# Ledger of designs, part 24: VHH binders against NAD-dependent protein deacetylase sir-2.4 (sir-2.4)

Target 1, 292 residues: NAD-dependent protein deacetylase sir-2.4 (sir-2.4), of Caenorhabditis elegans (q95q89)
Amino acid sequence: MTSVYESLLSDYPDKGVIGKPEIRDTETEIIEKLRTLYNHFVQAKQTGKPIFVLIGAGVSTGSKLPDFRGKQGVWTLQAEGKHAEGVDFQVARPGVSHKSILALHKAGYIKTIITQNVDGLDRKVGIPVEDLIEVHGNLFLEVCQSCFSEYVREEIVMSVGLCPTGRNCEGNKRTGRSCRGKLRDATLDWDTEISLNHLDRIRKAWKQTSHLLCIGTSLEIIPMGSLPLDAKSKGIKTTTINYQETAHEKIVETAIHADVKLILYSLCNALGVNVDLGDDLPDEVPIPLKIS
Short names: E, the ipSAE of ESMFold2; O, the ipSAE of OpenDDE; V2, 0.75 times the mean of E and O plus 0.25 times the DockQ between their complexes.

## First folded at step 9 (VHH; framework vhh_7qbe_3)

Design p4 (from n3 with T28V; at its last look DockQ between E and O 0.95; V2 from the best seeds 0.81)
Fold by OpenDDE, look of step 9:
Structure p4 (fold): chain B 292 residues (1-292), chain A 122 residues (1-122)
Amino acid sequence: as target 1 above (292 residues)
Amino acid sequence: QLQLVESGGGLVQAGGSLRLSCTASGLVYAMGWFRQGPGKEREFVAAISWSGGSTYYADSVKGRFTISRDNAKNTLYLQMNSLKSEDTAVYYCAADYIGFSDYTSPSEYDYWGKGTRVTVSS
């Protein structure tokens, strides 16, 4: 099953480093690293400076969507003439990782979330749009070019690169008149630059950051992939959660090589943050690690 | 830490041309040129987006200066043609890892070079 997303994108030769070996920390190592991360969250709450969160495809693997650069990732397998396995984007559901992130947001530890995922699950799980920056777009979103109203569709918008979809805005102008603006898709192609609005929102949030947390991302795509470098320059410490070694492994304070959902759920548990898991999870709930 | 190193400055006669280069120690998203003339405040000259698809110029240099970049070399360029005495300044390379909407604002750029001096003689 060819990923619809992959088929919509233009050919692009530079997809970053793919197929890196997966590393798995021992439980002891994970617990120690998790303690360090826990302390950052506690400090964030105390100081009122929230954790800055960048998320990638590793967050959605629990939703049965493939990552891109992992051993079984879309790009990795494509290079081998193979196809990644996963569910259709249309039927994907938020998992433990998404729900944990939401819980941490509700609890006030996290304010702004930048997602590199286009699967729409961050929005779907319930993260407020004012605090969510879909920097690479959303396959289910159309945006009006006149009033900037957003339309979440049930089905994937079958274009990328901010192209007109042929549909018109149904919103109302401030005057009470119908907008009738033209809608565009909201997903970036390889040559499509990030929205200037998104960049400004990112920068605003970045100025208020106490700690950088990168979850389930290889950090191979700029500008978000360069955040650890900027963080270092600004005296902001970074934590990464990923099975693969990133290019920034030596500069980050903590590199946790473990299951994203395990770490996030354990963190919530340690902080006393309740995660509303609901009754329709696509993945198994992990047993949280005890850090004390 | 990100380092920006400017080069290509020098003495040139009015009507002449210079090409400035700025080499970054890493890959940055936003890049631009600013200049500071004698007794003047630092002012915006030109900026370029990541892909090079968008360029911005001060009115005073439009049609004469061309900004470009080579991402593979982490290098920013400024081709300066038809130089005038008013172009005499120290030219600074500026960069940012994240990017922003207002490329003309110096406060948006987190990283700066030490500058290269351009002197245009009459």
Scores: ipSAE 0.869, ipTM 0.942, lowest interface PAE 0.5, mean pLDDT 94
Fold by ESMFold2, look of step 9:
Structure p4 (fold): chain B 292 residues (1-292), chain A 122 residues (1-122)
Amino acid sequence: as target 1 above (292 residues)
Amino acid sequence: QLQLVESGGGLVQAGGSLRLSCTASGLVYAMGWFRQGPGKEREFVAAISWSGGSTYYADSVKGRFTISRDNAKNTLYLQMNSLKSEDTAVYYCAADYIGFSDYTSPSEYDYWGKGTRVTVSS
């Protein structure tokens, strides 16, 4: 089915490379690569320089939301005259991958998490907003243009591009006076610039990191897609977790071609990090790989 | 490893025009122009956002200089009109992969070209 999000976006002729073949590492390859990643996590905690995490649509496929460029992705199927299958955004729930990322954050390995996703699942899983940068926005948010109060909706906001929604802020200022500002959507269109606040937060966190971990993203969209290039010039090693080759395959230290939730859950297990899976998962809990 | 190559500098009479170009070897988000005159510190000239919708200018060049970029060619431009002797400087292209809110600060830009000399004679 056609994604509602995709239907709200302006036309954009260059969507990057789509439909690349999946690569599937052997178990032996995965274990070796995961040991390297594990070592970066241990060193990050010992040195106090946390892992910098960038996530894309591949983190949410376990929540039954399609990615864009994968074999069953929205853009790949569109090129074949088909529609991607998936659930509506408001019924999607955090999966094993989101819960594993939260667990790594709670354990102190990850501080700043940047998501390119607009599905709201990183907030829903419980990642604190002060450590989360929804760089392309969030389909469930409206923001007051005057006081910047956020309004989290149960249904998606049917607008993108930071446009007025037609609703007004009902917040109060510290004086008790009504704000009366106008609300806007909180999701970027193709040519909408990333907010200056997000860029400054990203830059501040980027200067303090020991390792770049890119999860479920093809790294095709600027500026986040260029992070591995900046990392290399600064001596920061990069790990990717993605079934398909990313835009920066040749320059990263470690490219793991396997199921995102398997890698993240196995990493948590190896680090002795408990993952609170809860009662209502949309996906299967993987059997963790043994790496030490 | 990112390379920024400026071109278009030269000698021009006061009141004249020059167009500077800077080609980046990779895709960058923030780009700007800085300059350094004889005996002076490097100073901000102009900067432009990724989309080209926001432009920033030093007060000394507002109304005379126009910054633009062509993301398909990964090229930054500076159209300099009504040149004054005070505009004599080495002009540097600056860039960054991520971007930031303070486009005027040279310390925010991690990548720099080697510069192109502009000399404005009376």
Scores: ipSAE 0.648, ipTM 0.845, lowest interface PAE 1.1, mean pLDDT 88
ESMFold2 (binder alone), look of step 9: mean pLDDT 82; pTM 0.843

Design p5 (from n3 with A47V; at its last look DockQ between E and O 0.78; V2 from the best seeds 0.68)
Fold by ESMFold2, look of step 9:
Structure p5 (fold): chain B 292 residues (1-292), chain A 122 residues (1-122)
Amino acid sequence: as target 1 above (292 residues)
Amino acid sequence: QLQLVESGGGLVQAGGSLRLSCTASGLTYAMGWFRQGPGKEREFVAVISWSGGSTYYADSVKGRFTISRDNAKNTLYLQMNSLKSEDTAVYYCAADYIGFSDYTSPSEYDYWGKGTRVTVSS
């Protein structure tokens, strides 16, 4: 079913750099870099200027969904004539990384969370929609073209590019009459423009940030991939967490090449933030690294 | 840091044409042209989307000016035809990495060139 999303997308020849080798920081390097990130989180709390978070597909690999550009990524394997393996989107569940991000949000360290992922897991983990910007959309959503009501489906919507799905709005107008508007999917194709409302929300949140944290993304997709360039020109430091080098490796303050869930869970532990793991995890809970 | 450098300005007779260029040190999502005439406030001229498929123009220039961009060369263009004395201004390239809905407002753009002067003689 994960390959279904691939089949809905138009052919996009410029996929950026794919298949880069993974870099694995030593434990000593990770601890040093994590201390730097920890200090940014402490400062964000003290100053009331939250961390700005950008999420890519690497956050969901613990949920058994493939990324795109990694060694086992959808596009890397496709270029080799192979097919990436992964679970069905319908059965994917939020993992340790998603729950750690939610915990950091609940504790007040981060406010606005921007995800490039369409897997719906950031919404499913419980991040409030008013603080979540699904900048490329959500495979589980339909939106009424007339009243803009959102409908969260149990199964993925088999359309991308903001196209009519063939279903009608089930709601009523304020007059009490049925809306009868046509529903569309809520997921961008490569040539679909990001909504102006999303851009305005991003820009507003971006002006209030103390630090940019990019998690599980290669930073190849415009405009979100350009955030580290804007940050540098404005004196805002950037941390990346990604196995591979990103497009902006040379300009960020800290590039952490390690498992996303290990870093995020260790950060929560160091900050004294409790992560509600629940009883139905798709991945293993890491042993947190000790820092201070 | 992003830099924007305009070129192509100069003196031209009414009814004539000029092509302005703006070379950027990197690609940005929002790019547009503004101008400031003698004794006037800076005003919107044209904006173009990242893909180049959506263009928007001030009413005063519609049908006479054409905005375009070449992302391979990091360059924004403004083809100015049928020039009038009222088009005399310093023309500025403006850009933003993210983008926004209020594209006609100069205050929304974080990055600006130094401008290129266009003088239309009668």
Scores: ipSAE 0.614, ipTM 0.830, lowest interface PAE 1.2, mean pLDDT 87
Fold by OpenDDE, look of step 9:
Structure p5 (fold): chain B 292 residues (1-292), chain A 122 residues (1-122)
Amino acid sequence: as target 1 above (292 residues)
Amino acid sequence: QLQLVESGGGLVQAGGSLRLSCTASGLTYAMGWFRQGPGKEREFVAVISWSGGSTYYADSVKGRFTISRDNAKNTLYLQMNSLKSEDTAVYYCAADYIGFSDYTSPSEYDYWGKGTRVTVSS
């Protein structure tokens, strides 16, 4: 199935480095690295400074959505004249990774989550919107330009680049009168700037972070891709979780090359954080690794 | 750590032009120029987003100054035309990996150059 998302985007020549080899750590290596990450989470809880989380498409692979720059990623395959395989965005469901992140958030380890995904699954799993920054947008979201009310739609909004959708706001003004503002899509195109609101929220959260955790992202798109560099300069340590080597491999404290859901679920288990998996998972529940 | 190095400053007559450059050791999202004149506080001059799609200027320099950047060279530029005595200052390059919201505030920028002096004579 051809993703509707890539068809909505404008042509862009520089999509970052694509098709990097996948690396897989041994179980022993994973356990050691996971211990290091575990300690950061424990410290975060003790100090009251939460983990700062950046997530990418690797978090949603368990939901049967393709990543972008992986070996089987959308951009990688597109360059080869092929199409990535996956489910439609409309039928995608939060997986073990999403639910693990949510659980860690509820437990107070994570406060702010920046997602580069436009699939809406972060919101759908139940992450509070006040703590969720959809920096590249959400394919299912319309936003009022007058009162900034958000509308989550069941169907994909068939435009990107913050374009008017033709629909009006149904919200009420403080005066009790109907807003009637114009709605726009919420998804960025390649040339669309990140909203000032999002940047402000990111900066505020960044000041309070104890550790940077990058999950399922190649870190190829700025500004979010540059967070590890900023972290390094500020004495903040970084952990990455993905199958591919990132440009920041040498500067991060820990680069875990393993399945995102395995690492997150194992982390939850080690921390004694219960993950509500529900009864409608799109992926298999991994056996958590024992780190003690 | 990100390093910023300004160049291009010097003495210029009123009405003249000068082009400043700032070379960065890496690519940042936000880059801008600030200046500090004699006996004055550091003030915002101009800022540019990484794509160049957004530029903002202080009112005092609008129409005279142009900010631009070359990401391939990691270089920021400030073309200054129609210079006035009031433009005399040390000009600082500023950058931030995330910041752009309150672009006029120095606190938005975590990285700074050492500055280059611009003197405009009457």
Scores: ipSAE 0.669, ipTM 0.856, lowest interface PAE 0.9, mean pLDDT 93
ESMFold2 (binder alone), look of step 9: mean pLDDT 83; pTM 0.854

Design p6 (from n3 with L27M; at its last look DockQ between E and O 0.84; V2 from the best seeds 0.00; counts 0 for: pae E 2.5 > 2)
Fold by OpenDDE, look of step 9:
Structure p6 (fold): chain B 292 residues (1-292), chain A 122 residues (1-122)
Amino acid sequence: as target 1 above (292 residues)
Amino acid sequence: QLQLVESGGGLVQAGGSLRLSCTASGMTYAMGWFRQGPGKEREFVAAISWSGGSTYYADSVKGRFTISRDNAKNTLYLQMNSLKSEDTAVYYCAADYIGFSDYTSPSEYDYWGKGTRVTVSS
């Protein structure tokens, strides 16, 4: 099953480093690293400076969507003439990782979330749009070019690169008149630059950051992939959660090589943050690690 | 830490041309040129987006200067043609990892080079 998303993208030779070996920390190592991360969250709450969160495809693997650069990732397998396994984007559901992130947001530890995922699950799980920056777009979103109204569709918008979809805006102008603006898709192609609005929102949030947390991302795509470098320059510490070694492994304070959902759920548990898991999870709930 | 190194400055006669280069120690998203003339404040010259799809110029240099970049080499360029005495300044390379909407604002750029001097003689 060819990923619809993959088929919509243009050919691009530089997809970053793919197929890196997966590393798995021992439980002891994970607990120690998690303690360090826990302390950052506690400090964030105390100081009122929230954790800055960048998420990638590793967050959605629990939703049965493949990552891109992992051993079983879309790009990795494509290079081998193979196809990644996963569910259709249209039927994907938020998992433990998404729900944990939401819980941490509600609890006030996290304010702004930047997602590199286009699967729409961050929005779907319930993260407020004012705090969510879909920096690479959303396959289910159309945006009006006149009033910037957003339309979440049930089906994937079958274009990328911010192209006109042929549909018109149904919103109302401030004058009460119908907008009738033209809608575009909201997903970036390889050569499509990030929206200026998103960049400004990112910068604003970045100025208020106490700690950078990168979850389930290889950090191979700029500008978001460069955040750890910027953080270092600014005296901001970074934590990464990923099975693969990133290019920034030597500069981050903590590199946790473990299951994203395990770490996030354990963190919530340690902080006393309740995660509303609901009754329709696509993945198994992990047993949280005890850090004290 | 990101380092920016400018080169290509020098003495040139009015009407002449120079090409400035800025080499970054890593890839950045936003890049631009600023200049500071004698007794003047630092002013915006030109900026370029990551893909090169968007370029911005000060009115005073439009039609004469061209900004470009080579991402594979982490290098920013400024081709300066039809130089005037008023173009005499120290030219600074600026960069940012994240990017922003206002490329003309010096305060948006987090990283700066040490500058290269351009002197245009009459």
Scores: ipSAE 0.840, ipTM 0.926, lowest interface PAE 0.6, mean pLDDT 94
Fold by ESMFold2, look of step 9:
Structure p6 (fold): chain B 292 residues (1-292), chain A 122 residues (1-122)
Amino acid sequence: as target 1 above (292 residues)
Amino acid sequence: QLQLVESGGGLVQAGGSLRLSCTASGMTYAMGWFRQGPGKEREFVAAISWSGGSTYYADSVKGRFTISRDNAKNTLYLQMNSLKSEDTAVYYCAADYIGFSDYTSPSEYDYWGKGTRVTVSS
């Protein structure tokens, strides 16, 4: 359950700005902004410099997982003395947004994908782990503290903060001896630092990148919230897709205030990218907007 | 763009102490101190992670220098104790919006202050 995950986190004094009003671009505004984004995708394919993607909780609301800072978000409702509705992580399934992102990755438009989400849906949809950076971790993972081997679980791991789980690594060291390291959870608490390996992979991703796309995030959490500033310093333009105003509205090229799944699915349609929707969708397939 | 301003340098006797400060114009994740002595290449001094949970020091300053940060003030500090004449240098604050695996490499940092001069006399 989403409330179980929230209960595992330590108390943090400042959760940033919560409950911002949602903005709804008109269809005309969306189409113009989506044309700009479409052109970046076409250029990425032509130049061989893919799109760099950052995902926040807004990508998973179609999977019936609440976000944190939106109108129905966990922290917004908690501040009002209410409980967020939604399914727990164990039954959540990838939705149209995740499948659209995978399709864009398979088609060669997207390479590196950073997710702030801990729901495991980016792995479950099929994004290869070598192209996925789960910067805040994954509730379904245990990691060996000695050799860093990852163990994917069917059930969520009931701790956060990189704490031992009580299980031992079953792998071998380079010498061929049993590792016997202790396994830990793989999900950050508020003050737990992002892995140095994740940070290095992010730094290296910029070298191959033509455009930054931030999806379903308010960009409030450091360092991921600073990615648009980092992009600007490198001459790389940014698009955001988010209902609420983000922390970087004034510096991004394009801020799209609309439903994430509508934008991503419409983009796939415009690019001629087939989205394999499968048979277990938790959300409805939108009618794609026409960009021509 | 991100701006870094160092302060706190000056002339100090050997064995003395100084505290350097570096104020950033915005939030940063990676921060560190480098220095360049007379006739020498720029060298790593210390770096600190965003949470302060990981600190890194050059061998020549371990036990004498302490790096810290105050994220509410966007400020990086270097407490320098037991100063030696070999610590004489221009000290530079360096930062990046995100981090990387090698905090000791100057090429990894995109933003630099103009430096503050520390002179240690016998």
Scores: ipSAE 0.455, ipTM 0.774, lowest interface PAE 2.5, mean pLDDT 87
ESMFold2 (binder alone), look of step 9: mean pLDDT 85; pTM 0.879

Design p7 (from n3 with Y103W; at its last look DockQ between E and O 0.88; V2 from the best seeds 0.70)
Fold by OpenDDE, look of step 9:
Structure p7 (fold): chain B 292 residues (1-292), chain A 122 residues (1-122)
Amino acid sequence: as target 1 above (292 residues)
Amino acid sequence: QLQLVESGGGLVQAGGSLRLSCTASGLTYAMGWFRQGPGKEREFVAAISWSGGSTYYADSVKGRFTISRDNAKNTLYLQMNSLKSEDTAVYYCAADYIGFSDWTSPSEYDYWGKGTRVTVSS
């Protein structure tokens, strides 16, 4: 199934480096690296400075959505005249990775989550919107330009680039009167700038971080892709979790090349954090690695 | 660590033009120019978004100065036209990896150049 998302985007020549080989660490390597990450989480809890989390498409692969720059990614295959395989965005469900992130958030290890995904699964899994920054937008979201009310739709909003959708706000003004503002889509196109609101929220959260955790992202898109560089300059250590080598491989403290859900679920288990998996998972629950 | 190097400063007559450049050792999302004149505090001059789609100017330079950037070269520019004696200052390049909402605030920029001196003679 051809993703509707790529069809909505404008043509853009520079989509970053695509098709990098996948690397897989040994179990022994993973356990060692996971121990290091575990310690950061413990320290975060002790100091009250939360882990700063950046997530990409690798988090949603368990939901049967393709990534973008992986070997089987959307952009990679597109360059080959092929289509990535996956489910429709409308039927996608949060997986083990999403639920693990949520659990870590609830447990107080993670405060702010920046997602580069537009699939809406981060919100859907239950991450509070006050702590969730959908920096590239959400395909299911409309936003009022007058009162900034958000509307989560069941169907994909069939526009990107913050365009008017033709619908009006149904919210109430402080005066009790109907807002009647114009709604826009919430998804960025390639030339669409990140909202000032999001940038402000990101910066505020960044000042309070103890550790940067990048999950399932190639870190090819700025500004979020540059977070490891900024972290380095500020003495903040970085952990990456993905199958591909990133441009920042040499500057991060730990680069874990393994399945995102395995690492996150193992981390939760090690921390004694219960993950509410529910009964409708799109992916299989991994056997957590023992790190002690 | 990110390094910013300004160039293009010098002596110019009032009414003249000058083009400043700032070369960054890496790609940053937010970039801008600030200046500090004799006996004055550092003040905002101009800022530009990543795409170049948004530009911000101090009122004192609007219509005279143009900020631009070449991301492929990691270079920021400031075209200064119709220069006045009041424009005499050390001009500083500023950058930030993440970006921010207040482009006029120097505190929002994490990285700074050493500056280039612009002197406008009457």
Scores: ipSAE 0.635, ipTM 0.837, lowest interface PAE 0.9, mean pLDDT 92
Fold by ESMFold2, look of step 9:
Structure p7 (fold): chain B 292 residues (1-292), chain A 122 residues (1-122)
Amino acid sequence: as target 1 above (292 residues)
Amino acid sequence: QLQLVESGGGLVQAGGSLRLSCTASGLTYAMGWFRQGPGKEREFVAAISWSGGSTYYADSVKGRFTISRDNAKNTLYLQMNSLKSEDTAVYYCAADYIGFSDWTSPSEYDYWGKGTRVTVSS
């Protein structure tokens, strides 16, 4: 199904840097870096200035969806004439990482969550849409071009680039007014600009941030990939969690090269935040690291 | 810290052309040109998104000025044709990493160059 998504995208020659080697921090390095991140979370709570979170495809690899630029990523394998392994989008379920992010949000450490992912798992795990910005869209959405009512589908919408789907709006769900506008897909193609509404929401949340946390992203895609540069200019520290070196490795305060779910779950444990794992996880629950 | 350096200003006769450049030290989503004439407030000239898919022009320059960017060189351009004496100003490069819906407001841009002087003689 991942191969279906890639087939919907326009041909775009510059896919950024792909196939970088994975780095694995030692347990001692991870614990030291996690203590630094923990301190930012404590400070965010004390000051009322929440953590600003940016999510990439690395958050969903525990849900058996491939990333894009890793060794087994969609673009990396495509350059080798191969297909990435993964499950169908409609059977993918939120994993430990998504549930940990939700728990941190519920506990008041995180407010705004920006995802570059189109897999819909951040909504499915229960992150409120008013705090979630799906900056590249969502494969399960149709949006009315006139009133902007959103329609959540069970199957992926088979186009990208904000194209008409052939369905009509059945009314504005927010206001209850009649509307017969045309529905479009909600997923950006390579040449599609981020919506002005998303940009405004991002900018407003960015002004209130104490710390930038980038999870499972190479930081190659503009504008979100440039956030660490803006943070540095404004005295906001950045943590990255990614197996591979990111585009901003040299400027961030802390670059954690470890399993995303291990870091997030260990952070929750250290903060005393209960993670509701539910009954049907696609991945294994890690043994949390102790940072006392 | 992000640096914006303008160049290409100078003296030109009315009806002539100039091309301004602005080199950025980082990858910015929104870039724009503003200008300030003698005794006037800073005013919007033109703006452009990362991909060039969104461009914005003040009414006073539409059809005469063209904004463009070269992302490989981190450089913003303003091609100014059919120049008028009213175009005399210090031209400032402005940028933002994120972007916004109101591209014409100077308060939305977090980063500014020092300016380059354009003088249009009658």
Scores: ipSAE 0.631, ipTM 0.842, lowest interface PAE 1.2, mean pLDDT 88
ESMFold2 (binder alone), look of step 9: mean pLDDT 83; pTM 0.854

